# VH-VL binders against Laminin subunit gamma-3 (Lamc3), part 8

Target 1, 177 residues: Laminin subunit gamma-3 (Lamc3), of Mus musculus (Mouse) (q9r0b6r508to684)
Amino acid sequence: HIRSDFRHGAGGWQIRSMGVSKRPLQWSQSGLLLGLRGGEELSAPKKFLGDQRLSYGQPVILTLQVPPGGSPPPIQLRLEGAGLALSLRPSSLPSPQDTRQPRRVQLQFLLQETSEEAESPLPTFHFQRLLSNLTALSIWTSGQGPGHSGQVLLCEVQLTSAWPQRELAPPASWVET

## First folded at step 17 (VH-VL; from s4 with heavy chain Y103F)

Design u1
Fold by ESMFold2 at other seeds, look of step 24:
Structure u1 (fold): chain C 177 residues (1-177), chain A 119 residues (1-119), chain B 110 residues (1-110)
Amino acid sequence: as target 1 above (177 residues)
Amino acid sequence: EVQLVESGGGLVQPGGSLRLSCAASGFTVSRYYMNWVRQAPGKGLEWVSFISSGGSTYYASWAKGRFTISRDNSKNTLYLQMNSLRAEDTAVYYCAREGRSWFEAFDIWGQGTLVTVSS
Amino acid sequence: AYDMTQSPSTLSASVGDRVTITCQASQSIGSWLAWYQQKPGKAPKLLIHKASSLESGVPSRFKGSGSGTEFTLTISSLQPDDFATYYCQQYYSFENVDNAFGGGTKVEIK
């Protein structure tokens, strides 16, 4: 699995926008603040990119922290690769929770043709082609104004693999610093 | 030809059960969020329940524990199991498709099926 | 809670009138608001999505506006076919199914 948990920084994630290249991403030890403006996306670092065909048919999982009385905003997962571009909405949602309480919410985006938001005339097996050379993975949201305390935080992004191998490496998101 | 057709409505006594069906044609149910919406005679629309493309389910608070949304992908059909029915559940029940883009809301509706709960 | 409130409950108007219907959310829903039209004995029909985007085939006299907590549906010149009931709906929060539709506005002649 490939993971960003944001405990020690923005993990190489950046704001992507036409004409707004230098706006800083708001980070805390609890996660990234989802305060995107119109036209902005959170762009994933290189470790999520490249040949990700082992994730075909598996989810990308976003873990959010939601304040009391709030709700996760609409979120799209946007993918580019092998000359293709796709957008996904969550395929799986968490079990219902008491929305009056602060809570963790996991949204799952199935990396398969059934999860595409728009019908389009694309080549056969286009999702697997896209994943053979993924050049962008980004998160779009409706936005919640910048700098607001108690807004929704992105706490973790996980790209799930179908071939989990035994690994003696340290726990996920291991950092030397 | 994208179409939704509800069936299974009828007269039932309080405390009874009904199973509503919504047959879909022209699209694959499992690729969409699917919804049940009800409307009591002469009253407004009320969102009852939805099922996500991956099978996650949500309900109005008054329906939780009594109603169960489900689907059968091999039959391309959405269901609503309604138990412990009450007089206030009397309504026309619609199934509705949420557009594939989150921006599109409920773009396709069935004709509705009437459920009448009376002693 | 993301409760929708709609006003007025009914209004009377003549052909050619400008009609305005208001919908309010109890918390900001951004632009995730839809408008539906329903005629007696028929299923609702989606008119407007994302607060202001007109569905294909809907006459241009229909206009949606607003963002956040306040939204309007305007019919610039009422036609005989427009006498119907109109509903708003939030689709911002998947967690909040209760009260997602406004109470409706019946637009009637005279």
Scores: ipSAE 0.769, ipTM 0.882, lowest interface PAE 0.8, mean pLDDT 85
Fold by ESMFold2, fold request of step 25:
Structure u1 (fold): chain C 177 residues (1-177), chain A 119 residues (1-119), chain B 110 residues (1-110)
Amino acid sequence: as target 1 above (177 residues)
Amino acid sequence: EVQLVESGGGLVQPGGSLRLSCAASGFTVSRYYMNWVRQAPGKGLEWVSFISSGGSTYYASWAKGRFTISRDNSKNTLYLQMNSLRAEDTAVYYCAREGRSWFEAFDIWGQGTLVTVSS
Amino acid sequence: AYDMTQSPSTLSASVGDRVTITCQASQSIGSWLAWYQQKPGKAPKLLIHKASSLESGVPSRFKGSGSGTEFTLTISSLQPDDFATYYCQQYYSFENVDNAFGGGTKVEIK
């Protein structure tokens, strides 16, 4: 699994924006502040990128800290790779919790065609091709900077791998036929 | 053609049970958030329950413990199991598809099925 | 809680009038508000998503505006076909199913 848990810094995550102005990422030991302005995204560091085909059919899991009375905001997971771009909606949501209490929640984005936010005439196997050379993984949220009720924090991002027994890697001498 | 067709409504006595069905055509239900919305005669719309594309479920507070949303992906069908029915549950029940993006709202609705709870 | 309230509950107007329907959220929902039209005996029809984005085929006399906690639906020149009940709905929070729809506004043509 590849993780950022933000306990010791922003973990290489950065604000990506279309504008010329750069804002420092707001960070705490409890997580990254989801107070993004319009046109901004949280961009993942290099460890999430490259060949991630082992994560196909597995979730990206976001762990959020939600204040009392608040709610997770609308969130998209945005992927770019192999000349393609996709946006995903959460496939799985947390079990219902008392929203009057502060709480941790997990949103899951299954890395599969069923999570794509748009139906389009894409090339065959496009999702897997994108994951073969992932060049960007970013999180968009509806949150504007000022004016949001309560502060929602991003506490962890996990990219799940389908390789359950890494100690049993295939022999180097075999080939596909 | 994208379509939702509800069925399973009818007359039932208080304390009884019904299972509503919503057959979908023209799209795959497991790719969407799917919803039940009800409307009592002469009253407004009331969100009852939804199921996410991955199968996570949420309910209105008054429905928890009495109603269960589910789906059968092999039949492309959404269900609402309603137990311990009361007179105030009398309503037209609609199923509705939420668009694939959080930017979209309930874009496709069925025509509804009437549930009447009366002795 | 992300409760929606809507006013007025009923309004009467003449063909050609400008009418305005108001919807208020108990907390900010950004622009995640939808407007639906419902005619008697029929299912609701989505008119506007994201507060101001008109669905295809919806006449340009319909306009949605607002953000945060206050939203309006305006019909700039009321037509006979606009006799209906209108509902707003928040879809910002998936955790808050209760009171997600406004109470409705019945628009009657005199």
Scores: ipSAE 0.744, ipTM 0.868, lowest interface PAE 1.0, mean pLDDT 85

## First folded at step 19 (VH-VL; from u1 with light chain N99H)

Design v4
Fold by ESMFold2 at other seeds, fold request of step 25:
Structure v4 (fold): chain C 177 residues (1-177), chain A 119 residues (1-119), chain B 110 residues (1-110)
Amino acid sequence: as target 1 above (177 residues)
Amino acid sequence: EVQLVESGGGLVQPGGSLRLSCAASGFTVSRYYMNWVRQAPGKGLEWVSFISSGGSTYYASWAKGRFTISRDNSKNTLYLQMNSLRAEDTAVYYCAREGRSWFEAFDIWGQGTLVTVSS
Amino acid sequence: AYDMTQSPSTLSASVGDRVTITCQASQSIGSWLAWYQQKPGKAPKLLIHKASSLESGVPSRFKGSGSGTEFTLTISSLQPDDFATYYCQQYYSFENVDHAFGGGTKVEIK
């Protein structure tokens, strides 16, 4: 499993923008602020990239901290690799919770064709080919405007692997195995 | 042709149960978020329940514990099990497909099936 | 709570009139608002998604606008086919199913 939990900083995550100015991430030990401007995405560090075929059919899991009265905003997971690009919608949602309380929620993006937001005329096995050389993994979310009860934080991103690698060195640093 | 067809409506006594079906054609139901929306006679639309592509379910507060949304992927069919029915549940029940992107809304609707809860 | 309220509940108008329907959300929903048209005895039909994006086959006289908490559907020149009931709907929050649709606006011929 490959994980960013943001306890000690932004974990190599950066804002990717079409503009000329870099904007710093707003982070805390509780997470990254999900308040992106238009045209911005939250881009993953190299440990999430490269050959990730073992994650095919497994979820990317986002853990969010949601304030009382608020809600997770719309979120896309965007992947680029092997000259292909895909956007995913959450496949699994948390069990219903009391929205009047602060809460942690997990959104799961199954790395499989069933999670793609649009049908594209792509060759068979395109998802697996994309994962064979993943060059970008990014998170897009709706901006936060007036009328919100508070800010939503991104607390953790986990890329799930199908098999444990206890007999081999892991391909990336993990906090969990 | 993309189509949704509801069935299973009818007259039922208060406290009774009824199972609605929504047969989908032209698309695979498990690849979409699917919804039930109802409309009481002469009243507005009311979102009842939805199921995500991965099977996560959500309900209006008044439906929770009485209604259960489910699907049978082998039959490409969405269901709404309604228990402990009350007179206020009298409505036309629509199933609706949500587009594959969170940017989309309910793009395909069935014709509706009438549920009448009366003594 | 992401409750939608809609006004007016009923609107009388003549062919050629400009009509305006308003929806308000209890919290910001960004642009995640849809408009539906419903004629008597028929299922609702999606007109507009993401507040302002017109569905294919919907006449250009329909215009959606707004973001955040206040949204407007405008018909620039009312036609006979436009006498119907219109509903707005939030789809920002998956956690909040209650009151996701506005109460509806019936557009009637004078």
Scores: ipSAE 0.740, ipTM 0.863, lowest interface PAE 1.0, mean pLDDT 85
Fold by ESMFold2, fold request of step 25:
Structure v4 (fold): chain C 177 residues (1-177), chain A 119 residues (1-119), chain B 110 residues (1-110)
Amino acid sequence: as target 1 above (177 residues)
Amino acid sequence: EVQLVESGGGLVQPGGSLRLSCAASGFTVSRYYMNWVRQAPGKGLEWVSFISSGGSTYYASWAKGRFTISRDNSKNTLYLQMNSLRAEDTAVYYCAREGRSWFEAFDIWGQGTLVTVSS
Amino acid sequence: AYDMTQSPSTLSASVGDRVTITCQASQSIGSWLAWYQQKPGKAPKLLIHKASSLESGVPSRFKGSGSGTEFTLTISSLQPDDFATYYCQQYYSFENVDHAFGGGTKVEIK
């Protein structure tokens, strides 16, 4: 699995806008503050990119910390690769929780056509082609303006892969010297 | 043509059960968030339940434990199982499709099916 | 949580009148507000999504505005086809199903 948990900084995540972002992320060991301005996205570091075909049919999982009385904001996962672009909506939502308590929630974005926003006439196998050379993975959120009961934190991003442990006991996991 | 058609409404006694169906055509149900919305006679719209594209379910507080939303992807059909029905559950029940983006709202509605709960 | 309140509950108007309907959220919902029109015995019809975006085929006399906690639906030069009940709905929070729709505004012939 490929993971950012933000314990030691922003993990290579950057704010992306119409150009090179100079605005620093606000982070803590509890997570990144989700307070994006219009036109901004959180852009993933290179470890999430490249050939990610083994993540097809697996989720990207966002873990959020939500304050009492608040709610996760609208979130899109945006992918670019192989000259294609897709936006995803959460496919799976957390079990209902007491919203009067601070809570951690997970939003899952299944990397399959069923999670795509907008029904588009894209080429056959377009999702897998995009994942063969993923060039961007970004998180967009709705702004959390005045009147919210608090701030939502992004605590973890995980890209799930089916490849690790696919084979029974990999023979090359150790080398005899 | 994109269409939703509800069925399964009717007259039922208090404490009884009904299963509502919502047949979808022109689109794949599992690619959308799907909803049940009800409207009691002379009253406003009330969101009852929804199921996400991945199968996560949410309910109005008064429906928890009595109503169950589900779908059968092979039949392209949404269901609402209603148990322990009460007089206040008397309403027209609509199914509605939410657009695939969080930028969209309930863009397609069925014509509704009437549920009457009466002694 | 994210309760929607709507006013007025009823208004009387004549053809050609300008009509304004207000919807308020108990917490900010950004622009994640929809407006629906419903005629008696019919299903609701989506008019406006994302606070101000008109659906295809909706006449330009309908205008949505607002963000955060206060939203309005305005109908300029009311037409006979516009006598109906109008509902707002928040779709910002998936956790809050209760009270997601406003109570409705019935627009009646004076």
Scores: ipSAE 0.727, ipTM 0.857, lowest interface PAE 1.0, mean pLDDT 85
Fold by ESMFold2 at other seeds, look of step 24:
Structure v4 (fold): chain C 177 residues (1-177), chain A 119 residues (1-119), chain B 110 residues (1-110)
Amino acid sequence: as target 1 above (177 residues)
Amino acid sequence: EVQLVESGGGLVQPGGSLRLSCAASGFTVSRYYMNWVRQAPGKGLEWVSFISSGGSTYYASWAKGRFTISRDNSKNTLYLQMNSLRAEDTAVYYCAREGRSWFEAFDIWGQGTLVTVSS
Amino acid sequence: AYDMTQSPSTLSASVGDRVTITCQASQSIGSWLAWYQQKPGKAPKLLIHKASSLESGVPSRFKGSGSGTEFTLTISSLQPDDFATYYCQQYYSFENVDHAFGGGTKVEIK
């Protein structure tokens, strides 16, 4: 598995916008603040990139901390690789919880064609080709804006692998600077 | 041509059970979030339940424990099992597809099936 | 809770009138609001998603506006085919399906 859990920093994650200067990422030991502005994405560090074909058919799992009375915002997982780009919606949602309580919520994005948002005409095996050279993995979410009951934090990102093996990459808790 | 067709509505007595079916054509049910929405006679729309593409289920608070959403991917069909029916469950029941992109809203609806709960 | 409140409940208008329907959310839902049109005996039809994005085949006289907690549907010049009931719906929160639809606005002939 490849993980970022944010206990010791932003884990190499950055706010990315289309070719403009980035604003600083807001981080705490409780997680990353998901207050993104229009056109911004939360971009993954290199350990999530490259050849990730072992994750085909497996989920990317986002763990959120949600305040009482609030709700996870809509979230899209965006992938680029091998000259292709695609977007995913959550495929699996947690069991229902009492929304009047603070809570941890896990969203799963299955890395398979069934979770793609658009039914775009794409080549055969396009998802596996994209994963053979993943060049970007990013998180988009709608702004929470004024009138929310509180802030939603991203507490963990996990890329699941069917055959976890030793690699040169650092553990999921690596902090980039 | 995408289409949703509900069936299985009818007259039942209070405390009875009924299973609604929603047959889909022109698309694969398991690639979409699928929904049940009801409308009592002369009243507004009420979201009943949904099932995600991965099979996760959610319910309105008044339906939880009495109603069960499910699907059969081999038959491309969505179901709503309704138990312990009450007079206030009398409504037209629609199935609806949630669009694929950007958490799109309910883009395709069936024509509905009437459930009447009466002695 | 992400409850939707819709007003007015009923609206009388003539062909050619500009009509405005309002929805309020109890908490911010960003732009994750849809508008539906329903005629008697028929299923609802999606008009607008993401607060302001017009569905294909929907006439341009329909316009959605707003974000956060306040939203409007405007019909710039009411046509005979537009006499119907209109509903808003939040789809921001998957956790809260209760009261996700507004109560409806019946637009009827004056």
Scores: ipSAE 0.803, ipTM 0.895, lowest interface PAE 0.7, mean pLDDT 86
Fold by ESMFold2 at other seeds, look of step 20:
Order: structure tokens, then C-alpha cells, then sequence
Structure v4 (fold): chain C 177 residues (1-177), chain A 119 residues (1-119), chain B 110 residues (1-110)
């Protein structure tokens, strides 16, 4: 598993803007603030990138802290790799919870074609090809604007792997596609 | 052609049960969030339940414990099991597909099936 | 709670009129609001998603606007085909299924 839990900093996560200068993340031991502005997304550090084929068919799991009366905003997981791009919506949601209480919510994004948002035709095995050289993994959300009851925090991001792999690193110049 | 067709509605006495079916063609139901929406005669639309692409289910508070959404992926069919029916459950029940991108709301609707709960 | 309140409940208008329908959300839903049109005996039809994006095949006289908690559907020049009931719907929150649709606005011939 590859994980960011934010207890010791932003874990190398950055705000990625559509070609604009980066701004600092708001971080605490409780998590990252999901208060993104239009055109912004949270970009994952390199440990999530490279050859992630062992995660095919496994979820990316986001753990959120949601305030009383609030709700997780719409979230896309956006992936780029091997010259391909795609976005995912959550495939699995937690069991229903009392929304009047503060709560932890886990959203799962299955890394498989069934979770892709676009119906656009892509090459056979495009998902696995994308994962062979993942160059970006990003979280996009609508943010927490005026009129919300509180703020939603991102407490953990986990990339699930079929095998625990030690010393496995993103491929470099030796990979041919 | 993308299509949803509901069936299984009818007349039922209070306290009875019905299972509604929603047969899908032209797309795979397990790739989408699928929904039930109802409309009482002369009234507005009311979201009843949904099932996520991964099978997670959510219900309106008044339906929880009485209604169960499910699907059979081998038959490409969505279901709504309705138990302990009451007069206020009288409505046309629609199944609806939520668009594959979250940007798209309920883009495909069935024709609806009428459930009448009365003496 | 992400409850939708829609007004007016009924509206009388003539062909050629500008018609305005409003919806209000109890908390901000960003732009995650849809508008549907429904004619008697028919299923609802999606007109506008993401507050202001017209569905394919929807006439340009329909315009959605707003963000946050206040939203408007405007028909710039009402046509005979536009006499129908219109509903707004929030699709921001998956946890809050109750009251996700507005109560509807019936647009009737004057």
C-alpha cells in the first residue's frame, strides 16, 4: 500500500493549478483542507506515480473528515500516464451515517475501467497502460464555498496494491511502450 | 439505443409488497449510479434511493427499512423491493441513470411504472 | 441537509413571455444543480446540468444561472412546447437523498 496520512506534513502533496503558480496547501495534523478554488486540484507526490500496475483492480481510498451538517463534495480522481488521461468517480461509498454528527467517510475509486467517468472509446487495456507509467494522480473537488456548514478535511490517501512491494520504484528510461 | 424500462407496478393493499424491475439496454448498469425516483399523482419528484457503481446503497429517510435497491448485473437490471407499503407510497416509480460523469445529472429515465396502494 | 425550495409553484404565461423560475438550496451546492422538464404522462427530461450547461438538443431559449444557494431557470421567449412542469435538483451530496428535488413549477397557458 502507498499512503499519505498527513500527520507529519502535507506529504509532498501540492495544489496543481491549470498552469498557474502553486499556492500553499492548508495542512494540519487532522488533514488537508479540501477548500480548492476553481481550476485547482491536489496533486500526489512521486511515491504514488510511476509503474502502479499492481494497483489495477484495486481502490484508491480517500478518508475524509466531514463536519456536522456537511457533506463530502463531489470528487474526481484524475489520472495521467503513458500519454493517456482519465477521471474516476467513487465506486464505493461507506454505509450511511448520521450526517448530524462529525464523521469519517471513506470514498473508494476502483482503478478499473468500470470507474471511468467518460464513455469515450479508449484503446484496449488503456487503463493498465496508463498505470504502467503514471505521471499524475490528482484529486479534484468543488470545494467548500460560502453557505457550507463547515470544512471537509482529507485525512488519508491510500493506493492499494495487490502485493506489498519493497524497493519497487517508478520505471524510468528502460520501459518501452 | 440507451433505454430503461420499468415493470412490476400494480395495485396492492396497504402492508403489501411489490418488487419493481428496471431493465437497461444500450449500457451496463454496474458502470453507473442508478436511481429510483417517484412521483405521487399531482405531486413533485422525490428521490427514493440509489446504488453506486460499486454497489453502495442510499435511501430517503422514509424508505429506509422498507425499501431495498439492488441490481443483477448478469441481467443488467435494477430492482426496488418495496415492503410494508402505505397509501402515501402510491406513485409512478421511475428508474434513472446518473450520468457517468458527475457533471451530468439524471440523463436517462424510464417511462415509469405505477404503484397504487389502496383498499 | 441540502434541501431545495422552488418558486413559484405555478406560473401563468403567454407564448412569447419571458419566464423565470427560481430554486434555493439550504446549503451551498456549488454548481451541482440540474433542471428537468416534465409534461403530463411523460418521464422528466434533463434540460440543464451543472447549473448552466444545456443538454444536447435543448433550445437555446432555456438558460440556467446561479451558483451556491440561488439558481434561476429562464425561458427567454416561451413557446407552446414549453408549457410543462419544471423541477430543480441538487446532486452535490450523495448522503442527503431527502428533498433533493424542488417542489416543481407548473407553467400554464394564460
Amino acid sequence: as target 1 above (177 residues)
Amino acid sequence: EVQLVESGGGLVQPGGSLRLSCAASGFTVSRYYMNWVRQAPGKGLEWVSFISSGGSTYYASWAKGRFTISRDNSKNTLYLQMNSLRAEDTAVYYCAREGRSWFEAFDIWGQGTLVTVSS
Amino acid sequence: AYDMTQSPSTLSASVGDRVTITCQASQSIGSWLAWYQQKPGKAPKLLIHKASSLESGVPSRFKGSGSGTEFTLTISSLQPDDFATYYCQQYYSFENVDHAFGGGTKVEIK
Scores: ipSAE 0.790, ipTM 0.889, lowest interface PAE 0.8, mean pLDDT 86

